VH-VL binders against q983m5. Designs and how they scored, part 7

Target 1, 189 residues: q983m5
Amino acid sequence: MVKVIASSLRKGNVVDKDGKLYVILFAENIHPGKGTPVTQLDMRRIGDGVKVSERYRTTEQVERAYVEEREHTFLYADGEGFHFMNPETYDQVAVSEAVVGDAAPYLQEGMPVQVSQFNGIAISLVLPQRATFEVVETEPTTKGQTASSSYKPAVLSNGVRTAVPPHIAPGTRVVVMTADGSYVERAKD

## First folded at step 24 (VH-VL)

Design aa2
Fold by OpenDDE, fold request of step 26:
Structure aa2 (fold): chain C 189 residues (1-189), chain A 121 residues (1-121), chain B 108 residues (1-108)
Amino acid sequence: as target 1 above (189 residues)
Amino acid sequence: QVQLVQSGAEVKKPGSSVKVSCKASGGTFSEFAISWVRQAPGQGLEWMGSIIPTFGTANYAKKFQGRVTITADESTSTAYMELSSLRSEDTAVYYCARVGWKGWSYYMDVWGQGTLVTVSS
Amino acid sequence: SYELTQPPSVSVAPGQTARITCGANNIGSKSVHWYQQKAGQAPVLVVSSDSNRPSGIPERISGSNSGNTATLTISRVEAGDEADYYCQVWDRSSQHYVFGTGTKVTVL
């Protein structure tokens, strides 16, 4: 199996731990002011759904599972699930809502997504870390605020709730992290 | 010991659909992957698709894509294979099997007894 | 598509050794599994990629794989070994199970 450093792992990756497969639900690199940097991983064990939370040294080696990772393009969602296409083979794969999980709101038509397959079955997705959405609701723009001012609540076009800088207004497109919807920057498009 | 027990023989008309069941016992169904393999009379083994019940998704052989539906019910530890638009060429014994694996490779380590599906006018 | 080719039939006398081949390009790089299917019965896994022998399978049945040929070897063949044998691989490219064409072993 391929080993990678813990800090490189992302939500949606599948790892092998003690002979069991786990899907990473949450990954964060923590750099304390005092102490050694660590990687926090929240994982779900495949099969019984048991959730595990563990910390690793950022440079600690973690075994990636024997899953086929292939880039697909998101097409659409329907009653059967979420549909993706392999841009090379044009093969389509359906992924259940259970697998997509909280990534669903961030999926956009044409979006490249890494699909992890076990036995040819989609068991996890890795979305681009960033995606762009329009702010549809937020508090009035605050004048005279600096970039370091407190963020305000906002709602994106996909229904996700986030926090944006005071100068962001409805209609503005923003880049957010697909892992948690956190604001990154104003879209440049 | 894990066992797979399939539903009984079926006789169907062309154009109709058949749904075969596969009930697992002796293990944790939610941890299983189930494959379906058929065998026409006097012919070899042909993989149709596989499912992981926990995920509710299936991988289908290209040949059967759009015509076969594989599902699973965790509450009853049962997998299903439904084949539509039946043709005479679909006459075969249909097997379910539990998937085993090592590394990148998969195999079938436990098999059902098979279900004969006969398609005739 | 990836295809596995087996001889249609192999005949062997009792006590002798039967060898069933499974051919494909660079099959030696793949894990090859073998199934035994007796008349009127479901297939039974007799050789897996695992180091552990399937339960109930005698040691006289073994598998090897090199180059473009995988081989199932049945030593000291008995009448009960008469069956169809299938090789099988997982094709990562297509994400398909691939079975060999099957070999009928007849015990003379």
Scores: ipSAE 0.810, ipTM 0.922, lowest interface PAE 0.6, mean pLDDT 94
Fold by ESMFold2, fold request of step 26:
Order: C-alpha cells, then structure tokens, then sequence
Structure aa2 (fold): chain C 189 residues (1-189), chain A 121 residues (1-121), chain B 108 residues (1-108)
C-alpha cells in the first residue's frame, strides 16, 4: 500500500478503505467555479461486490494497492465469460460478465483492452474510449438538416441503441463512446 | 480467529471426479482470494488455482487447466475445488488457503486442515 | 519456468542455528514467503515479504533475501522446530504461485 491523492485514482485501481479493498469502477474530478474541487468515486468492494459511491477532496490521501495492469487483446465471449489474450505471453484470461458489465456490446475481436488483475484474477477492464460501429437502423436522411439538429434514434451493429444526427443514414459507420454509446462523429475509414 | 474448515477425506476410483469444500468461520470468507494447494504423499506443495468469490472466475495453474474447476458460494462463505478424470497420481492432501497480500506479492496466511483424496482401484 | 531450489535437508543440534536457503535467479527482486509444516499438519506462514514475522511467530525465526538467495534463519533451535520448510514467491510474469522444493529440518 501507498498513499496517493484522490484525484490520481482511475478505473481499475484498488484502494483500502477502513480495512476493506475496493476496485475503482468510475472516477471523475470535478472543479466547480466556486467551491472545493472533489473526486467522485464509484467503487466495488472486492469481498462482497457491494457498490459504493463516495466523494473526496481531490487532494485527500487514500491508500492504494499495487495491481497488475496489462494490455490484453479481446478474443471472444462464450457461456464461460469473456476471453482475452496477453499479446506478449499468449496466456488467456477469462473475465466474468459481472466485471465486463455494460461494456460487453462494445468489445470487438482484436480490441486492445487494459486489464487489471489481483492475484491473477481480472477485476476490471478499460476499453478504448472510442470504437466504430455501423448504424443498422435509423430514419432515412433528412435533407436540409445539419449535424446540430435534434438527434434521432439509431441502433448500432452491436445492438446498442443510441442517437445520431439527422444526416446519418443506415449503413453509415460511426464512432461512438464505449462508455455509453454516444455519437462522436462519422468514421473516416 | 478466522478458520478454514474443509470437507472430509474421500476415496475415489480412477476416472471419477472429486469436489472438496472449504468453509470460512470466525470471519467473512469473501474478503480475500482463496487458493487451492495439493501435496502428494512425501512430496512438496503444488498450487492448483485461486478464486476471488465476488468475481467468479479463477486463475488456474497450467498443469490443471481443463481438469480443475474452482468456484465459490458467497452466501455460505464456501469455496469448492473439483478435479475431474482422476488418476492414481492425484492421490494427495488438498488444502485451501486464504490469500494475504503485500505490495506486488501474494502469500497464504490461513490454511484449511487439508482433505485427503485417495484414488485407487 | 521459474523454479525455487532448496536443500533437501538440514540437520542441526538444539541451541544452534539452522539456515535454510531458497535459490533462484534474481530472487532478491521478489518477495519471499516461508511456511513451516510439521508432520501431519497443514503449513503455517512463518515469514512473509522476506522478513516480516506474523503474530505468534517467535523472533528467533527470521528471513532475509538478496541476490540469488533467500534465507530462513532459525536461531536457538528447539525440538519443536523440526519440520519441513517451504519458500514461495509470486511470479508476476506468469501470475502464478511458485513453491520451493522443501527442506526437512532435523533436530539432533
């Protein structure tokens, strides 16, 4: 264990709070125009999986555990979970559906993913911020509308429902945020 | 204070499977990883795999990949190790242990009493 | 694969010092843990992280680790110290535990 400031914490880090270990699921630093900067942490207790949400001053010290963080490549999913390979050693790591969570539909074969391991067991993963998917369902394009017009419903090739600008037609490849499926831009491929 | 209590000795035929249980008492089992280690008669310690009950997947030693299944039941504070396709060389005492942790390293700070599994025809 | 080599046995008279070695390439860069296993019993952790003694372990049991050798030292050996001793590391590359080959300590 080492003491670090709260604002340095990110998804996949493990902290000791009151003798319990927690994996960081989400971290956000908030700098209001007035008031004290804070770090919002959503965490999962390793022992029982209980999720907690806490707010710290950005400079508050917390006890951080040392956790292996290694890039892996996504291979496939099956009934036993999600399977990744270390590209240097070729060792495979299974990651449970509970750990992958809402990120599951954004995984693509060959995708580089940061995997955090405690005792050789995957406890967290971080996808690339953005990924490209085809729009498979949406309303036809509407002439005269701009990208800043109201977004319309769409379904991506991975099954995720999102909203796209009105000029996006079915069959268009789009870049989305892997955190929530939000539209970023048309793909440039 | 914390104790790990394992299921009793078993006698098995070659080709069958065995499932050993490991229950924590005097504390919560699920706060730490659980490792399984075996020791054949007159031989040393051999790690088989580990699990963190909350995450449900296990880290397996390569030698046992495909033959061992490690699971946990968080509600009963019990871990399980199942070894399939038993051979006479699988005759051993099987231990569960609670994982301790410091820095980048792991060790086993509380051990179960051991479960003797004998594989004979 | 990473292997930890220990002498098969060490004999020591009561009151003397037993030294049990655990050898591997650059083991000094790793944390070494030691277990005592008396006949018919489960192993017990006696040293963690090279030199840390768990509560209840007498101070005459100590550990050190440098270079290619970790050493468990038992000073003022008693009959009750007769046991098998194992070293162990965590191998970060493989994400596996590695146990030493074991050393039987006999008290003469």
Amino acid sequence: as target 1 above (189 residues)
Amino acid sequence: QVQLVQSGAEVKKPGSSVKVSCKASGGTFSEFAISWVRQAPGQGLEWMGSIIPTFGTANYAKKFQGRVTITADESTSTAYMELSSLRSEDTAVYYCARVGWKGWSYYMDVWGQGTLVTVSS
Amino acid sequence: SYELTQPPSVSVAPGQTARITCGANNIGSKSVHWYQQKAGQAPVLVVSSDSNRPSGIPERISGSNSGNTATLTISRVEAGDEADYYCQVWDRSSQHYVFGTGTKVTVL
Scores: ipSAE 0.647, ipTM 0.858, lowest interface PAE 1.3, mean pLDDT 89
Fold by ESMFold2, look of step 24:
Structure aa2 (fold): chain C 189 residues (1-189), chain A 121 residues (1-121), chain B 108 residues (1-108)
Amino acid sequence: as target 1 above (189 residues)
Amino acid sequence: QVQLVQSGAEVKKPGSSVKVSCKASGGTFSEFAISWVRQAPGQGLEWMGSIIPTFGTANYAKKFQGRVTITADESTSTAYMELSSLRSEDTAVYYCARVGWKGWSYYMDVWGQGTLVTVSS
Amino acid sequence: SYELTQPPSVSVAPGQTARITCGANNIGSKSVHWYQQKAGQAPVLVVSSDSNRPSGIPERISGSNSGNTATLTISRVEAGDEADYYCQVWDRSSQHYVFGTGTKVTVL
């Protein structure tokens, strides 16, 4: 156990709160123009999966648990879950749908992910922040588009619906955020 | 205080399967991991695998991968261990245990009473 | 694979001290846990994290760990200490529990 300030916590960290362990699902530091900076934490209790949302002063000390954090590569998914491999030992770990959650459509064979384990069981995944997918459906481009044109709907090759700039055509490879599918830029490949 | 109560003794034929249950009482099942450990007659303790019930996946000892399935039912506070393709050397007492932890390490702080599984022809 | 070796048996007279060893390469860098198992019963945790004693465990039972040897010490041995004793570690590299081979303590 080590004490850390709340603002240093990120997804995949585990904290001990009142004798119970929680995995961080989402962390945001909020610096209002007026008032005290806070850290907003969404967490899941390891034992029963109960989700809680709490605010801490950014400087508040929080007890962080010792959790094994190691890079794995994604292999495949089946009815038993999502399967990853430690590239150094070739040991495989199964990760439940509950842990993978909304990240599932962004997983790609061979993708490196950070896996947090408690008692050898995966409790959190952190995907690369960005991933590349092909746009498979969107409206055709139109000449004379203005700089203020709104983003248009698109469907990515993984099935995710997102919005892209008007100049993006079907077949274009785009970089998106793995957190929500939001467009970042055209792929540079 | 948490107690772990296991299902009763079983007699099985080679090639069949057995499913042992482990029910938590006097506490909450949802706040800890459960490990399964077996002990053949006159032999030592052998870890088989562990589960955190809310995740539904288990960490298996390599020796038992492919033959053991560990599951949990949160609504009944019960964990299960199923061992398939039984052989005579699977005759053992099977224990469930609650996981405790400190630092980088884990141990078993509450044990079930054990379930004798006998595999005979 | 990481293996923990214990002597198969230790015989001790009442009132004397039993020392049960658990040997492995660099075991002093790991946390060692100890279980007592009386005949016909489930194991009971008697020492965690090298030297921590759970509530209800008599102070006569203590643990130490350094170098390549962890040791469970039972001072002023009583007939009720007759049991099998197992050491255990968590192996971080394999993510597995590892139990020692077990030591039968006989009180003469």
Scores: ipSAE 0.651, ipTM 0.852, lowest interface PAE 1.2, mean pLDDT 89
Fold by ESMFold2, fold request of step 26:
Structure aa2 (fold): chain C 189 residues (1-189), chain A 121 residues (1-121), chain B 108 residues (1-108)
Amino acid sequence: as target 1 above (189 residues)
Amino acid sequence: QVQLVQSGAEVKKPGSSVKVSCKASGGTFSEFAISWVRQAPGQGLEWMGSIIPTFGTANYAKKFQGRVTITADESTSTAYMELSSLRSEDTAVYYCARVGWKGWSYYMDVWGQGTLVTVSS
Amino acid sequence: SYELTQPPSVSVAPGQTARITCGANNIGSKSVHWYQQKAGQAPVLVVSSDSNRPSGIPERISGSNSGNTATLTISRVEAGDEADYYCQVWDRSSQHYVFGTGTKVTVL
């Protein structure tokens, strides 16, 4: 174990709290205009899967466990889960649907993914921040609507619903954030 | 104290499958990994695979990948090891064990009593 | 794959010291765990992480690890120490457990 400050924690890190291990699912540093900066942590207890949400001072020390954090490449999914290959050993690692969660539609064959392993079992994944998908459905721009500055609904080629700028047409390839599908920019074909 | 209680001895024919259970008692099934280890008569210990019950996937030893399926039922605090396409060489005592850890390493701190599986005609 | 080699047997008189070795390349950089298995019984963890004794293990059982050799030492051997002893590591490269070949300790 190594003590680290709370604000340094990221998804996939594992912390020891009162003798129990938790994998970080989400970390957010909050710097309010008034009051003390805090780190909000959403965590999952490894032993029983119970989810916990806790707030720490950004400088508060926590114990971080040693876990393997290695790049893998996504291969395919089947009834046993999502399968990745370790690029150095060529071994395959199965990752459960519970661990992949909402990231599943963003996985693409050959995609590099950071895998956190405990006892050789994947407990967390971090995808590349951005990925490219085609817009397969979106509202056409209607005549007479000139004051709209809002993004419009769209459906990506992976089935994810998102919002895009008004000028994006069906068939356009777009770069989105893998965390939530939010639009970043048009892809460079 | 946590105890691991395994299912009883089995006699199986070649080509069949066996499923051994491992139930945690005397505590909560809150341990994050269960390992399966076998020991053929007069031989040493051989790791087969491990599972973290809450995560549902297993880490398998290469020798057994494709023939072994390790699962867990969180609601009953029970882990299972199923070995298919049995051969006479699979005659062994099969143990489950709770995984402990420190630093970068893992070990087995609580062992079940063992389940003898005999494969013969 | 990473292999741990142990002597097949060690014979020791009561009251003497038994030393059980576990050899592998650069094993001193790894954490070594030791198990005792009496005849007809499940293994029991007797040393973890080179030298840590679990609760209930007598202080006369100890471990050390350096270089290419880890050693389990049983001081003032008693008849009840007669058992098979296994070392074990976690191999980070393969993400696998590796057990030693086992050592039978006979108390003369």
Scores: ipSAE 0.655, ipTM 0.861, lowest interface PAE 1.1, mean pLDDT 89

Design aa2
Fold by OpenDDE, fold request of step 26:
Structure aa2 (fold): chain C 189 residues (1-189), chain A 121 residues (1-121), chain B 108 residues (1-108)
Amino acid sequence: as target 1 above (189 residues)
Amino acid sequence: QVQLVQSGAEVKKPGSSVKVSCKASGGTFSEFAISWVRQAPGQGLEWMGSIIPTFGTANYAKKFQGRVTITADESTSTAYMELSSLRSEDTAVYYCARVGWKGWSYYMDVWGQGTLVTVSS
Amino acid sequence: SYELTQPPSVSVAPGQTARITCGANNIGSKSVHWYQQKAGQAPVLVVSSDSNRPSGIPERISGSNSGNTATLTISRVEAGDEADYYCQVWDRSSQHYVFGTGTKVTVL
């Protein structure tokens, strides 16, 4: 198996711990002002769905599982699940809602997604870290607000709630992190 | 020890569907991957597809895509294989098997007793 | 598609050694598994990629693999070894299980 440093792990990656497979649900690198940097991993055990939360040193080695990671393109979702296509072979794979989880709102037609397969079965997805959506709702700007002012609540076109800078108005396209919907920047269309 | 017990023999008409069950015991079903393999009379083994019950989705052999549906019920520790649009060529013994693995390789270490499906007019 | 080719049949006298081959391009780089299937019964795993021998399988049954040929060896053959034998690999490219064509072993 391939070992990687904990800080390199991302949501959707699959790791091997003591012969059990875990899907990373959440990954965060924490760099305290004082102390040793750590990586927080929230994981789901594939065997029984048990959730585990663990902290690693950022440089600690973690074993990646034997899973096939192949780029696919998101096509559509229906009652059978989410459908992806291998752009090289044109093979399609269905992924359950349970596997897609909270990534569902961020999926867009044509989006490249890394699909992790065990025994040919899709068990995890890795989305691009960033995606672009239109702001459909947000609070009006008030006089005197500057770009350095606090963020305001907003709703994206996919229904995700986020926070945006004061200068962002409805109709503006913004880049957000697919992991948590956090604002990154105004889209450069 | 792990055991797989399959449903009984079936006799079907062409164009109909058949659903075979595979009940697991002696282990943790949620940790299993289950494969379905068939064998026509006097012929070799042919893989049809596999499922991991926890995920509810299956990997299918290209030959059977669109015609086979593999499912699992964790509450009853049972896997299912449904084959539609049956033809005479589908007459075979159908096996379920538990998947074992090491590294990038998969095998089948526990087998059901098999289910004979006969398709005839 | 990846295909595994086996001889249709192998005959062996009791006490002798039977060798069943499984041929494919660069099969030596793959883990090859073997199944025994006696008449009217389900297949039984007799050789796996694991370092441990499957439970209940005698030491006189072993597998080897190199180049373009995997081989199942059954030493000191007994009447009870009469069966069909299948090799099997996992094809990562297609994400398919691939079985060999099968070999009928007859004990003379």
Scores: ipSAE 0.809, ipTM 0.924, lowest interface PAE 0.6, mean pLDDT 94
Fold by OpenDDE, look of step 24:
Structure aa2 (fold): chain C 189 residues (1-189), chain A 121 residues (1-121), chain B 108 residues (1-108)
Amino acid sequence: as target 1 above (189 residues)
Amino acid sequence: QVQLVQSGAEVKKPGSSVKVSCKASGGTFSEFAISWVRQAPGQGLEWMGSIIPTFGTANYAKKFQGRVTITADESTSTAYMELSSLRSEDTAVYYCARVGWKGWSYYMDVWGQGTLVTVSS
Amino acid sequence: SYELTQPPSVSVAPGQTARITCGANNIGSKSVHWYQQKAGQAPVLVVSSDSNRPSGIPERISGSNSGNTATLTISRVEAGDEADYYCQVWDRSSQHYVFGTGTKVTVL
């Protein structure tokens, strides 16, 4: 059994709690101004799909489940689900929409993804923390706005809504966090 | 106690498809997976695939990939195994089984009664 | 592919001990499970890698694993022990269940 600190856990990880397996749907580290830092975990229990929400101390040890974690590349999605391929073995695995969840918009062809398999079945995904998308819609730059001005709403090429700096225009490629679509920086490509 | 009850025997023509059901009673699909294992007459056990109903996708033996489809209906606590493009070699007793686990240890602790599928011209 | 090899048959007299082997490379590092299948019946788990013996399974039946050989031991064999026995592992590399070739135990 492998134990890790709660703060290190990410969406898609699988943990063992009280002998049951849970997939992390959401993970957030909360650092209050006063008090002990905590990690909020929203999880789904494997087997019956029950959702639970728990808080841990950020340094609290959490047991990782026995799942096979293998890097795959995203190929495509169809009516059967999302298809990934092991770049070493060329084996393909189908992942259901239910498992992919809100990660779906961030998947791009060729993207490396960590697939967690239980009993050979894909039960969770871990995407790269960052992904690049084109801004397809945003508000015009207002005269007088500076780089330090408030972010403006934008829509990415994958349909995700985000907020971008005022100087970002449609057609610009930006790096966003795959967890919540938040803007990171202009793409350097 | 959990029991698995399978559908009845099937007689099929080559090239056709068969769909076998496996209904769980005395419990639900919670905290376990369902595996399908077949056994040709006088032969050993051969794993075909497994499913975790909650996730809706299955793991298949490479040998059957593309020809077998394993599904589950949680509302009825029933798992299904469909095998297409049937051949005479597919004549076998097909079993469903509940998968238990501990760590990396996966085993089948509850078995259905088996379903005989006969493929003949 | 990972393969488990069993002797085709084992004969044993009542009251004696039957040993069924399951051979594979480094099988000693794997969790090995055993199934009993009587004629015309579904397989029954008789040995799991867990410390807990399956319900209804007598203490006469036990499993051991070392090196390249796993062994199912049936002590004080009874007529009712006559069956086919299969070892099984989970192959992490291929993500497959692997069954042994099976052993027919005959009680003389």
Scores: ipSAE 0.776, ipTM 0.906, lowest interface PAE 0.7, mean pLDDT 93

